# VHH binders against q9w197: the designs that were tried, part 31

Target 1, 300 residues: q9w197
Amino acid sequence: RLRLQDIPALTQDHCRMRDPAEVERIINEFVIGGPERMQIVSDFDYTITKQRTEDGGAVPSSFGIFNACQSLPENFKAETDKLYHKYRPIEIDPHMPIAEKVQYMIEWWTKSGELTSGFPFDQSEIDQIASKYTHALRDRTHEFFADLQRLGIPTLVFSAGLGNSVVSVLRQANVLHPNVKVVSNFLQFRDGLLDGFQQPMIHTFNKNETVLNETSEYYDLVHTRDHIIVMGDSIGDADMASGVPASSHIMKIGFLFDHVEANMKKYMDTFDIVLVDDQTMDVPRTLLSLIEKQHKLNLE
Short names: E, the ipSAE of ESMFold2; O, the ipSAE of OpenDDE; V2, 0.75 times the mean of E and O plus 0.25 times the DockQ between their complexes.

## First folded at step 19 (VHH; framework vhh_7n9e_1)

Design V4 (at its last look DockQ between E and O 0.86; V2 from the best seeds 0.00; counts 0 for: unsure alone 61.3 < 65)
Fold by OpenDDE, look of step 19:
Formats: C-alpha cells, structure tokens, sequence
Structure V4 (fold): chain B 300 residues (1-300), chain A 121 residues (1-121)
C-alpha cells in the first residue's frame, strides 16, 4: 500500500487536502486498477493553461484568444465586454441558486452567439494568436499528455470556452494526441459567414450533464473506465464527472490561484486535492507515474 | 468512419524535395480542417501544417515555414504537402489528420498510418 508520506509531490505545502486518508485510498485504488481503468477529465482555461506566467503576466482565455483576432468587427469586443460585465457577476454570485444562474448563462451565450454571426472570419487568425500562447501551458504539460498517450488513457478536455482556440493551442503545443478529445463551444459557419456556435451550448453549469451521459458520443469511449482524475480551476469543474456509477473512484484536483484565503474553504470542501498557485502538472503526473510503476511490476 | 492514407515518402538528400499525398475517404473532406504532423524517432508528435476548409487559409509551424506548402484538392479528396529544402531534422514519419465533430460538440481527429520521410546529410 502506498502512503502519502512517501509521495513527495503530495507532501508539499501548496498541496492541500481535506482528507488525506481519502486521497491515499483513492490513489491505491488507481494503482490497483491500472491504467486500463483510468480516464482524465480536465478543464482548459487556467487549468491546462497557467493562471499566471513566470513573470506574473496574464494568460488569455480561449475566448480571449478569439477576441484578439484583428478581423473581428470593431464593436465586437466592446459588445462582448458589455455582456461579460453583465453576466459574469451573476455567474460567480455565491448566493444565487444554480438553477437561476443557468437561465442567465443561456441568455449570455445566446447573445454572444448573435454577436458572433453575420460576418466572414478566417480561422487561421485564431491559429496566429494561439501560437503565441503555447508556452502558457502549465509546466510539464507536454510530458503529462505524453504519459497519458503512452498509457492509453482517454483524456477529455472539457471547456465552456471557445473550442477552436482550445484545439489550436493544444495542436500547436503538440499535445493533441489521438487519446485526447475536446468538448467545447465551436464556431459555426453558414454560407461562408460565422453563424454563432455549434449546438448544444456548453456553459459553466451544464458540464456535468451533457457529455458524460449515455447519449454522449464520448461516453461510448470511456464508459468502462471508472477511475477518473478531474482537474479544474473553478468550483463547477468538480462536477464534470458527475453521473458515473457510485462504484467509481474519482480524484478531484482543484487549482486555486485567486483570493486564496477567501476561497480556500470552499475549494477544500469541493476538491480532494487543492493546489495553491501551482503552475505545473507535477501532481497529476505523479499519480500517473505511480499507476505505471505498479502496472509494470504486475507484468513482470 | 474516415480513412486516411499517406504516400510519397522516401529517402532524399539534404536540400532535396518531396511531395506527400493523403487520400481521404468520406464526403466531408472539403468541409474539414486538415493537417500534417510528423514524429521523429524518439520524439513526440509534432504539428507541421494545417489547411482550412474549401479555399481556406494555411498555417505552418515555424520550423517548416517557407519550406513546406500545404494544399488540397477537394475534387480528389486529397491533401498534399510539398516539402522543399529538406533537412536531416525533417526526418520523421509524416501523417495526415482530419478534423471531425461528433455529437455534443465533441472534437476529434482521424489519423493516417503515416509515410516515412528520411533526409540524409
């Protein structure tokens, strides 16, 4: 049996756990189960990407990358910013019920889609912008995805952002391997013009409902894999693996960066592991290494 | 299900040229983003170049920009990669990929088996 005290990556000061015994239990289940039972579900913005650069600089979101494109209408950024200022406070309101928030999210995205319609757009502009941010991935992300590919572990990048940007970054960063799938909002074109986003809409509060149910194409790929690592930077990301059988083992890893003291309790209550200002993939890689090590031993 | 078959690889001297082809099955070729990747021995996969749907734009990795040209013939469902001024570091298994969307906004790629390109010094 593996002990947490013997795993240096998990004994760091920035690695916080609500219940270390539970984390240890889950790790041992992962190790016993092997890579064939594993799948990864990860957010993209500020999860696969850094929350900050080494010099403390800002990292754009997937929509940020899109908004930086030069061919967008002059008023596009202004209008999208207005929407952001209107609906973002609602999204993060700790007192508003989720059911009520959902309605506003739908409205937000609907309006965004309307703005993202009726003009020509060259997607290569996204590539141009995205190419500048391939270095914005968390440290050793390349190695992490290589490990996942080597072990044959299905990986879902599940983002409420702009999928075109997500895919562009992952592709150019050379981490979009065959075992990686992306579920997100993708641009839609009609008669050579932008026509909003492909359906169904992915927003902050439906990531738990739309992709991991029996009707999802992705479900068919991973329904036999009941050991799950979930990674995210938002509280809502913790629910990305909802709907799986109760017999499943889920490790929820949360990246906490903003307002650490104010958010600590909620994150600790939501995630199994909370990583405070950790701009690396060292912890998830460590988990994979443990699984791989035991797997090799079992084959001998 | 989409099948991709690469061809045109071989042995070439440094400074030489090769033209790779990728034949795609299916009816959605013209609507899809296509791209070339490569994998050198002992290294991971590397994105090389992409081309968007119909008469869409092209984009290249910095390492091949100015030397490689991606193109497509939608009538033939074929993707091409013209490689000029080849260097030893271009030695790799070259594969083509096709963008695809499944249900519920699921993105994935179809991949070919690849064609070997070897550039000698």
Amino acid sequence: as target 1 above (300 residues)
Amino acid sequence: DVQLVESGGGLVQAGGSLRLSCAASGRTFSDSYMYWGRQAPGKGREWVSGIYSYGGSTYYASSVKGRFTISRDNAKNTLYLQMNNLKPEDTALYYCAKESFGKTNTYFDYWGQGTQVTVSS
Scores: ipSAE 0.825, ipTM 0.925, lowest interface PAE 0.4, mean pLDDT 93
Fold by ESMFold2, look of step 19:
Structure V4 (fold): chain B 300 residues (1-300), chain A 121 residues (1-121)
Amino acid sequence: as target 1 above (300 residues)
Amino acid sequence: DVQLVESGGGLVQAGGSLRLSCAASGRTFSDSYMYWGRQAPGKGREWVSGIYSYGGSTYYASSVKGRFTISRDNAKNTLYLQMNNLKPEDTALYYCAKESFGKTNTYFDYWGQGTQVTVSS
């Protein structure tokens, strides 16, 4: 039986836990269950990419990569900024009912699709911009994804950003292995012209079982895998695996960098492990290592 | 269903050229992003080059840019990789791949079985 005190990566000062005994319990369930019961669900922006780089360079969001492309109409950024300023306050309003917010999110995405329609676009520009950020992934991301592939663990990158950018970064970083699937918002083309985004739309309020329900192709791959690691950098990411049975064991890892003091209590209430200014994959990798060690012992 | 079958691999001397082909099946070839990847002995799979469906825009990994040319013939459902000025470091199993989307906006790739390219010093 593993104890947290014997796992150095989890005893570091920046590794915070509301309930260490519960974390310990879940780790032991993962170890007992082995890699065949595991799945990973991870956000992309500022979860697989760094929140802070060591050299001070900016790490754009997946939409930021798209917005840097030269093929876009001259006023594209200004028009998307207008939509952001209109809808962002609604998205974060603490008092508006969620059902009403959903209607505004649909409106926002509809208008964004209209802006992203009717002109040719050179998708290789996304690749050109993305190439600059393949080295802005969390330290040891390459090893983390290699471990997941070797262990046969299905890995979902679940992003409300732009999937074309997500895929380009992951592909060029050579981490988009066969066990990795991406659920995100993807560009749609008709006769060589942009035609908005593929459906369904993914936004803050449906980045959960609404998208990853029993009818999704991803569910067919993972329905027997009730040991789940969820990784995110925002409170909303904690719900990405909400469609699994209540008997499932879920470890929620939150990467906290922005406004640490102000956000600490909320993150601690939401995630099982909160990593403060951790720009690595070391904690998730440690969990995989523990699972792999027991798997090897069972085979011997 | 999707099936990708690579061919054209073989043994070639350093500095030489080789042309790989990938025969694709399924109705979505002409609308799909296609690409080549490779896996050298003892290494992970590396993305090499891709080509988009409309307009034929291409992009290349830095290690092959200027030496390799990707192309597609939609009428023949075939993807090509022309490899010039080959180096021993290009020795690998070369795979073609096709991007795919599930009914719930889920991205994944289909991969072929690969064709071996060996570049002698």
Scores: ipSAE 0.665, ipTM 0.882, lowest interface PAE 1.3, mean pLDDT 88
ESMFold2 (binder alone), look of step 19: mean pLDDT 79; pTM 0.800

Design V5 (at its last read DockQ between E and O 0.81; V2 from the best seeds 0.77)
Fold by OpenDDE, last read:
Structure V5 (fold): chain B 300 residues (1-300), chain A 121 residues (1-121)
Amino acid sequence: as target 1 above (300 residues)
Amino acid sequence: DVQLVESGGGLVQAGGSLRLSCAASGFTFSDSYMYWGRQAPGKGREWVSGIYSHGGSTYYASSVKGRFTISRDNAKNTLYLQMNNLKPEDTALYYCAKESFGKTNTYFDYWGQGTQVTVSS
């Protein structure tokens, strides 16, 4: 049996656990089960990407990447920023019920879609902008995805952002391996013009019911994989695997960066592992390494 | 069924040129983002170049920019990759890929079997 004390990556000060015993239990389940039982579900913005650069710079969101495109209408950025300022506080309001938030998120995306309509757009502009941020991924993300591919572990990048940007970044960063799928909001075109986003809408609070349930296409691909690592930077991300069978073992990893002191309790209550200002993929890679190591031993 | 069949690979000396082709079938070729990837021995898949539908805008990895040209012939349902000034580091299995979306906005790719490009020094 593996002990947490024997795993240096999990004993660091920035690695916080509400219940270390539970984390240890889950890890041992993962290791016993092997890579064939594993799947990964990860948010993209500020999860796969860094929350900050080394120099303290800002990393744009997937939608931010899009907003940076030069051919967008002059008022586009201004209007989208207005929407952001209106709805972002609602999204992150810890006191507002999720059911109420859902309506606002839908409104947000609906209005965003309206703004993202009626003009021609060259998607290569997204590629151009995205290319600047391929190195904005958490440290050793490339290695992490390589590990996942090597181990044949299905990986879902589940983003409530703009999928076109997500895919562009992942592709150009050479981490979009065959085992990786992306579920997000993708641009829609009609008669050569932007026409909002493809349906269904993915927002912060419907990730749980959209993909990892029996009705989703992705479910068919991963329903046999009941060991799940969930990664996110938002409280809502912890629920991305809520639709899986109760017998599943889920490790929820949360990346906490903003307002650490104020958010610590909530994150600790939500995630199994809370990584404070950790801009690397070292912890999830460590988990994979443990799984792989044991798997190799079992084959010998 | 979606089919992608790559051809045109082979052995070429450094500085040489090759033109790869990808014959596509089973879908509306003109409506799809297409791209080339490659995988060198012992390495993961690398994105090389992409071409969008309709407008035909192109984008390239920095490693091949200025040397490779992606193009498409919608009438022939064929994707091309003109590779000039080839280098040994370009040695790889080259894949043609089609971008696809499932019903739940699940992004995935169709891949061909690949064509081997070997550049000798």
Scores: ipSAE 0.874, ipTM 0.950, lowest interface PAE 0.4, mean pLDDT 94
Fold by ESMFold2, look of step 20:
Structure V5 (fold): chain B 300 residues (1-300), chain A 121 residues (1-121)
Amino acid sequence: as target 1 above (300 residues)
Amino acid sequence: DVQLVESGGGLVQAGGSLRLSCAASGFTFSDSYMYWGRQAPGKGREWVSGIYSHGGSTYYASSVKGRFTISRDNAKNTLYLQMNNLKPEDTALYYCAKESFGKTNTYFDYWGQGTQVTVSS
């Protein structure tokens, strides 16, 4: 039986837990179940990519990659910035009911689709921009995804951003292995012209409703895998796996970087493990290593 | 019923050329983003080059740019990779792949079984 004090990666000062005994219990359940019961659900922007780099360089969001493309109309960024200014305050409003916010999110994405329609676009520009940010993934992301592939663990990258950018970064970083699936917002084309986004749109408030039910394509991959690691960088990411039927144990890892003191309590209440200014995959990798090695020892 | 069947691999001397083909069936080839990947012995899969369905835009990994050319023939449902000036480090199993979307907008790739390319010194 593993004890937290014997797992150095989990005893570091920047690794915070509201309930260490519960984390310990879940780790031991994961070890009992082994890799065959595991699945991963992770956000992309600032969860697989870094929240900061050591040299202060910017890490764009998946939409930021798209907005940098030269094939876009001259006024495209200005128009999308106007939509952001109008709807972002509504999205983050602490007082507006979520049901009311949903209507504004639908409006936002409808208008964004209209802006992203009716003109040619060189899709290879996304690849060109994305190539510059394959180095901006969290340290040891390559090793993490290689381990997931080797262990046969299904991995869902679940993003409310732009899937074309997400896929391009992951593919060029050589981590988009057969066990990895991406659910996100993808560009649609008609007769060689942009035609908005494929439906339905994914936004902050509907991420868990679109993929993880019994009728979903992903269910066929994971219906026997009731042990889940969830990774995210925002409070909204914590419930990404809530639609998975028959999940028995979920470990939620939150990457906290912005406004640490102001956000600490909220993150601690929401995530099982909160990693403060951690730009690595070391904790998730440690969990995989424990699951593999200790499960094998238990069978012997 | 999606099938991707690669061919054209073989043994070739460094500096030589090969042309890989991928025969596609079971989907609308002309609407799909297609790409080549490779896996060298003891290594993970590496993305090599892709080609978009509309407009035919292409992009290449830096390790092959200028030496490899991806193309497609939509009338024959066939993807190609022309590989020139081959080097021993190009030795790998080469996979044809297509983008796919499941019932719930889940993006994933379908992969072929691959064709072996071996480049001798």
Scores: ipSAE 0.651, ipTM 0.878, lowest interface PAE 1.4, mean pLDDT 88
ESMFold2, look of step 19: ipSAE 0.595; ipTM 0.849
ESMFold2 (binder alone), look of step 19: mean pLDDT 83; pTM 0.836
OpenDDE, look of step 19: ipSAE 0.792; ipTM 0.918
ESMFold2 (binder alone), look of step 20: mean pLDDT 83; pTM 0.833
OpenDDE, look of step 20: ipSAE 0.814; ipTM 0.926
ESMFold2, fold request of step 21: ipSAE 0.599, 0.597, 0.556; ipTM 0.863, 0.862, 0.844
ESMFold2 (binder alone), fold request of step 21: mean pLDDT 83, 83, 83; pTM 0.833, 0.834, 0.834
OpenDDE, fold request of step 21: ipSAE 0.856, 0.811, 0.864; ipTM 0.944, 0.926, 0.947
ESMFold2, last read: ipSAE 0.572, 0.637, 0.590; ipTM 0.849, 0.873, 0.857
ESMFold2 (binder alone), last read: mean pLDDT 83, 83, 83; pTM 0.836, 0.833, 0.834
OpenDDE, last read: ipSAE 0.822, 0.868; ipTM 0.931, 0.948

## First folded at step 20 (VHH; framework vhh_7n9e_1)

Design W1 (at its last read DockQ between E and O 0.86; V2 from the best seeds 0.78)
Fold by ESMFold2, look of step 23:
Structure W1 (fold): chain B 300 residues (1-300), chain A 121 residues (1-121)
Amino acid sequence: as target 1 above (300 residues)
Amino acid sequence: DVQLVESGGGLVQAGGSLRLSCAASGFTFSSSYMYWGRQAPGKGREWVSGIYSYGGSTYYASSVKGRFTISRDNAKNTLYLQMNNLKPEDTALYYCAKESFGKTNTYYDHWGQGTQVTVSS
């Protein structure tokens, strides 16, 4: 039986746990089940990409990559900024009921789709911009995705951002392996012109089993995999696997970077492991290594 | 049923050329983003080049830009990769792929089985 004290990556000062005994228990369940019961659900923006680069360079969000494309109409950025400044405060409002926020998210999506319609767009511009950020992924992301592929572990990148950007970054970083699926908001085209986004729109408050229910093709891929690692950089990411049976074992890893003292309690209440200013995949990779090696030893 | 069948691989000396083909069926080829990837022995899959359906815009990995040319013939449902000035490091299994979307905004790739390219020095 593994003990946390024997896992150096989990004893680092920046690796915080509300309930270390529960983390230890979940890790041992993962080891018992092995790779064939595992799945990964991860956000993209500031979860697979870095929250902070060593050299201080900016890392754009997936919509930020799109908004940097030169073929967008001259007023597109300004109009998109107006929508952002109207709706972002509502999205993050700590006091507004979620049901009310959902109505505003639908409004935001509708208006964004209208702005993103009726003009030609060269999708290779997304590739051009995205190429600049393949080296801004968390350290050892390449190795992490290689391990997931080798172990046959289904990996969902679940993003409320722009999937075209997400896919471009992952593809050019050579981590978009066959076991990886991306659920996100994708551009739609009609007769060579942008025509908003493919339905349904994914936002912070439906980024869960509302989108990944039993009617989705992703459910068929993973419904037998009840050992889950969830990775995110915001509180809302913790619910990405909420549709699984109550008997499932879920390890929630949260990457905390901004306003650490102010956010620590909320993150500790929400995630099983909180990684403070960790710009690597080392903890997730350590978990995979333990699952593979100790499971195999148990079978011998 | 989506099917991607690569051909045109083989053995060639450094500096030589090869033209790969990918015969596609089971989907609307003319409306799909298509791309080539490759996998060298002991390495992961590397994205090589893609071509969009509208306008035929292309994009290339820096390791092949200027040497490789991706193209498509929508009437024949065929994707091509013209590879010139081949180097030993281009030795790999080359596969074509198409992007696919599920009804829940799920992106996934469909891959062919690949064709072997071996470049001797």
Scores: ipSAE 0.644, ipTM 0.880, lowest interface PAE 1.5, mean pLDDT 89
Fold by OpenDDE, fold request of step 21:
Structure W1 (fold): chain B 300 residues (1-300), chain A 121 residues (1-121)
Amino acid sequence: as target 1 above (300 residues)
Amino acid sequence: DVQLVESGGGLVQAGGSLRLSCAASGFTFSSSYMYWGRQAPGKGREWVSGIYSYGGSTYYASSVKGRFTISRDNAKNTLYLQMNNLKPEDTALYYCAKESFGKTNTYYDHWGQGTQVTVSS
């Protein structure tokens, strides 16, 4: 049996756990189960990407990457910013019921789609911008995805952002391996012009109902893999695997960066592991390494 | 059923040229983003170059920019990669890939089996 005290990456000060015993239990389940039972579900923005650069610089969101494209209409950024200022406070309102928020999120994306319609757009512009931010991935992301590929672990990047940007960054960063799927909002074209986004809409509060559900195509691919690592930076990300059987073992890893003191309690109550200002993939890689080590022993 | 079949690989000396082809079938080729990737021994897959359907724009990895040219013939459902001034570090299995979408906006890449390119010093 593995003990947390013997895993240096998990005994760091920035690695917080509500229930260390539970974390240890889950790890041992992972190790016993092997890579064949594992799957990864991860957010993209500020999860796979950094929350800050080494020098404290800002990292754009997937939609931010899109907004940076030069050929966009002059008022596009201004209008999208207005929408952001209107709906973002609703999204993060701790007192508003999720059911109520859902309608606003739908409205937000609908209006965004209307703005993202009626003009030609060269998607290579996204590639150009994205190429500048491949360094914005958390440290050792490349190694992390390589580990996942090597172990044959299905990996879902589940983003409520813009999928075109997500894919572009992952592709150019050379981490979009065959075991990786991306579910997000993708641009739609009609007759050579932008026509909003492909359906169905992915927003902050429907990730748990869209992919890890028995009605989804992705479910068919991973329904036998009941050991799950979930990674995210927002509270809502913790529920990305809520559609899996209750018998599943889920490790929820949260990346906490903003307002650490104010948010700590909530994050600790939501995630199994809370990583405070950790701009690396060291903890998830550590988990994989433990799994792989035991797997190799079992093959001998 | 999506099919991607690469050809044109081989052994060449440094500084030489090769032209790879990818025959596509089972989908509307002209409307798909297509790209080349490669995988060197002991390394992961690397994106090399992509070509869009809308706008027809091309984009290249920095490592091959100026040396490689991606193109497509929609009438023939064929993707090409012209590789000039080849270097030993270009040695890899080269894959043709297409952008694919499943249900519920699930993005994935569909890959061919690859064609081996070996560049000797």
Scores: ipSAE 0.882, ipTM 0.954, lowest interface PAE 0.4, mean pLDDT 94
ESMFold2, look of step 20: ipSAE 0.611; ipTM 0.867
ESMFold2 (binder alone), look of step 20: mean pLDDT 83; pTM 0.835
OpenDDE, look of step 20: ipSAE 0.806; ipTM 0.922
ESMFold2, fold request of step 21: ipSAE 0.616, 0.565, 0.605; ipTM 0.872, 0.853, 0.867
ESMFold2 (binder alone), fold request of step 21: mean pLDDT 83, 83, 83; pTM 0.835, 0.834, 0.832
OpenDDE, fold request of step 21: ipSAE 0.857, 0.861; ipTM 0.944, 0.946
ESMFold2 (binder alone), look of step 23: mean pLDDT 83; pTM 0.834
OpenDDE, look of step 23: ipSAE 0.790; ipTM 0.918
ESMFold2, last read: ipSAE 0.637, 0.644, 0.632; ipTM 0.877, 0.877, 0.878
ESMFold2 (binder alone), last read: mean pLDDT 83, 83, 83; pTM 0.834, 0.832, 0.827
OpenDDE, last read: ipSAE 0.869, 0.869, 0.874; ipTM 0.948, 0.948, 0.950

Design W2 (at its last look DockQ between E and O 0.87; V2 from the best seeds 0.73)
Fold by ESMFold2, look of step 20:
Structure W2 (fold): chain B 300 residues (1-300), chain A 121 residues (1-121)
Amino acid sequence: as target 1 above (300 residues)
Amino acid sequence: DVQLVESGGGLVQAGGSLRLSCAASGFTFSKSYMYWGRQAPGKGREWVSGIYSYGGSTYYASSVKGRFTISRDNAKNTLYLQMNNLKPEDTALYYCAKESFGKTNTYYDHWGQGTQVTVSS
């Protein structure tokens, strides 16, 4: 039986827990169950990518990569910027009810789709820009995805951003292994022209819809895997695995960087582990190491 | 059912050339993004080069840019990789892949079984 005090990565000051005994219990369930019961559900923007870099450079969102493409019409960037300045403050408002925010996110997505229609677009530009940010993934992301592949753990990257950018970054970083799936918003084309985004819409606040229920294609991949690690950087990410049976064991890891003191209570109430200004994969990797080590000992 | 069958691998001396082919079936080849990846012994899979359906735009990993050329023949449902100036570090199992979307718009890749390329030093 593992104790938290014997796991150095989890005793660091920046690693916060509202209920350490519950974290300890879940870790021991994961260890007993082994890698064959595990699955990972993770956000991409500012969860797999860094929230800050050591040199202070900006890390664009997945839509930011798309919006930087030069083949987009001149008025596209101006119109997109107007939408961003109108809706981004609403998206990040800590006091507006989520139900109200949802209406604005639908409006934003709809208008963005209308702007993203009726012109040719060179998709390789996304690759060109994404190549610059394969180094902006959390430290040891390559090792984390290698561990997941080696252990055969299905991994869902669940993003409200632009999937074309997400896939390009993951592919070029050589972490888009066979065990990794991506659910996100993808560009749609008609007769070689952009035609908005593929349905269904995913926004920050409907990511709590499950791909894990019996009606989803992804369920067939993971229905026997009731030990789940969820990773995110926003409150809405905590519910990404909510369609699994109530008997499932879920470890929710939240990456907190902005307005730490103001957000600490909300994050502590929502996530099982809150990592403050942690730009690494070290905690998730430690959990995998514990699972693998004990599983091997049990087989001996 | 999607099938991707690679061919054209073999043993070649450093500095030499090979042309890989990937015969595709079970999907609308002309509308799909296609790519080549490779896996060297003891290493993870590495993305090598991709080619888009509309416009035929291509993109290459920096390790092969200028030496490898990806192309497609939509009439024959075939993807190609021309590999020139081969180096021992190019030794790997080369596989072709297509992007795919499942019933719930879940992105994943379909992979071929691969063809071995061995470059002697």
Scores: ipSAE 0.631, ipTM 0.877, lowest interface PAE 1.6, mean pLDDT 88
Fold by OpenDDE, look of step 20:
Structure W2 (fold): chain B 300 residues (1-300), chain A 121 residues (1-121)
Amino acid sequence: as target 1 above (300 residues)
Amino acid sequence: DVQLVESGGGLVQAGGSLRLSCAASGFTFSKSYMYWGRQAPGKGREWVSGIYSYGGSTYYASSVKGRFTISRDNAKNTLYLQMNNLKPEDTALYYCAKESFGKTNTYYDHWGQGTQVTVSS
């Protein structure tokens, strides 16, 4: 049996756990189960990407990448900015019930879709912008995705952002391996013009109902894998694997960066592991390494 | 069923040129984003170049920019990669890929089997 005290990456001060015994239990289940039972579900913005850069630069969201494209109409940028200022505070309001937030998120996306219609757009502009932020991935993300590929572990990047930007970054960062799937909001075109987003709409609070259910094509790929690592930076990300069988073992990893003191309790109550200002993939990689090590031993 | 078949690879000396082809079938080629990738021995897959359906815009990895040219013939359902001024570090299995979308906005790629490119010093 593995003990937490023997895993240095999990005994760091920035690594917080509500219930260390539970984390240890889950880790041991992962190790016993092996890589063949594992799947990863991860958010993209500020999860796979950094929350901060070393030089203090800002890391744009997937939508931020899109909005930075030069050919976008000025009125589009202005109006989307207005929407952001209106709805973002609602999205992150810790006191508003999620049920109430949902309607605002739907409005936000609906209005955004209306704005994202009726003009030509060259998607290569997204590639141009995205290329500037391939270095903005968390440290050792490349190694992490390589490990996942090597171990044959299905990986879902589940983003409520703009999928075109997500895919562009992952592709250009050379981490979009065959075992990686992306579920997100993608641009759609009609007669050469933008026509909003593909359906169904994915927002911050419906990710748990979108892909990890029996009706999803992705479900067919991962339904036999009941050991799950969930990663995210928002409280809503913790529920991405809620549609899996109750017998599943889920490790929920949360990245906490903003308003650490104010958010700590809620994050600790929501995630199994809370990583405070950790701009690396060291903890998830550590978990994989433990699994792989035991798997190799079992093969010997 | 989506099928992608690469050809045109081979052995070439440094500074030489090759033209790769990818024959596509089983989908509406003209409406799909297509791209080339490569995998060198002992390394992971690397994105090389992509070409969009709308407008036919192209984009390249920094490592090949100015040397490689991606193009498509929609009438022939064929993707091309013209590779000039080849370097030993370009040695890899080259594969073409198609962007695909499943239900519920699920993105995935289809890949061909690849064609081997070897650049000698």
Scores: ipSAE 0.749, ipTM 0.893, lowest interface PAE 0.4, mean pLDDT 93
ESMFold2 (binder alone), look of step 20: mean pLDDT 84; pTM 0.846

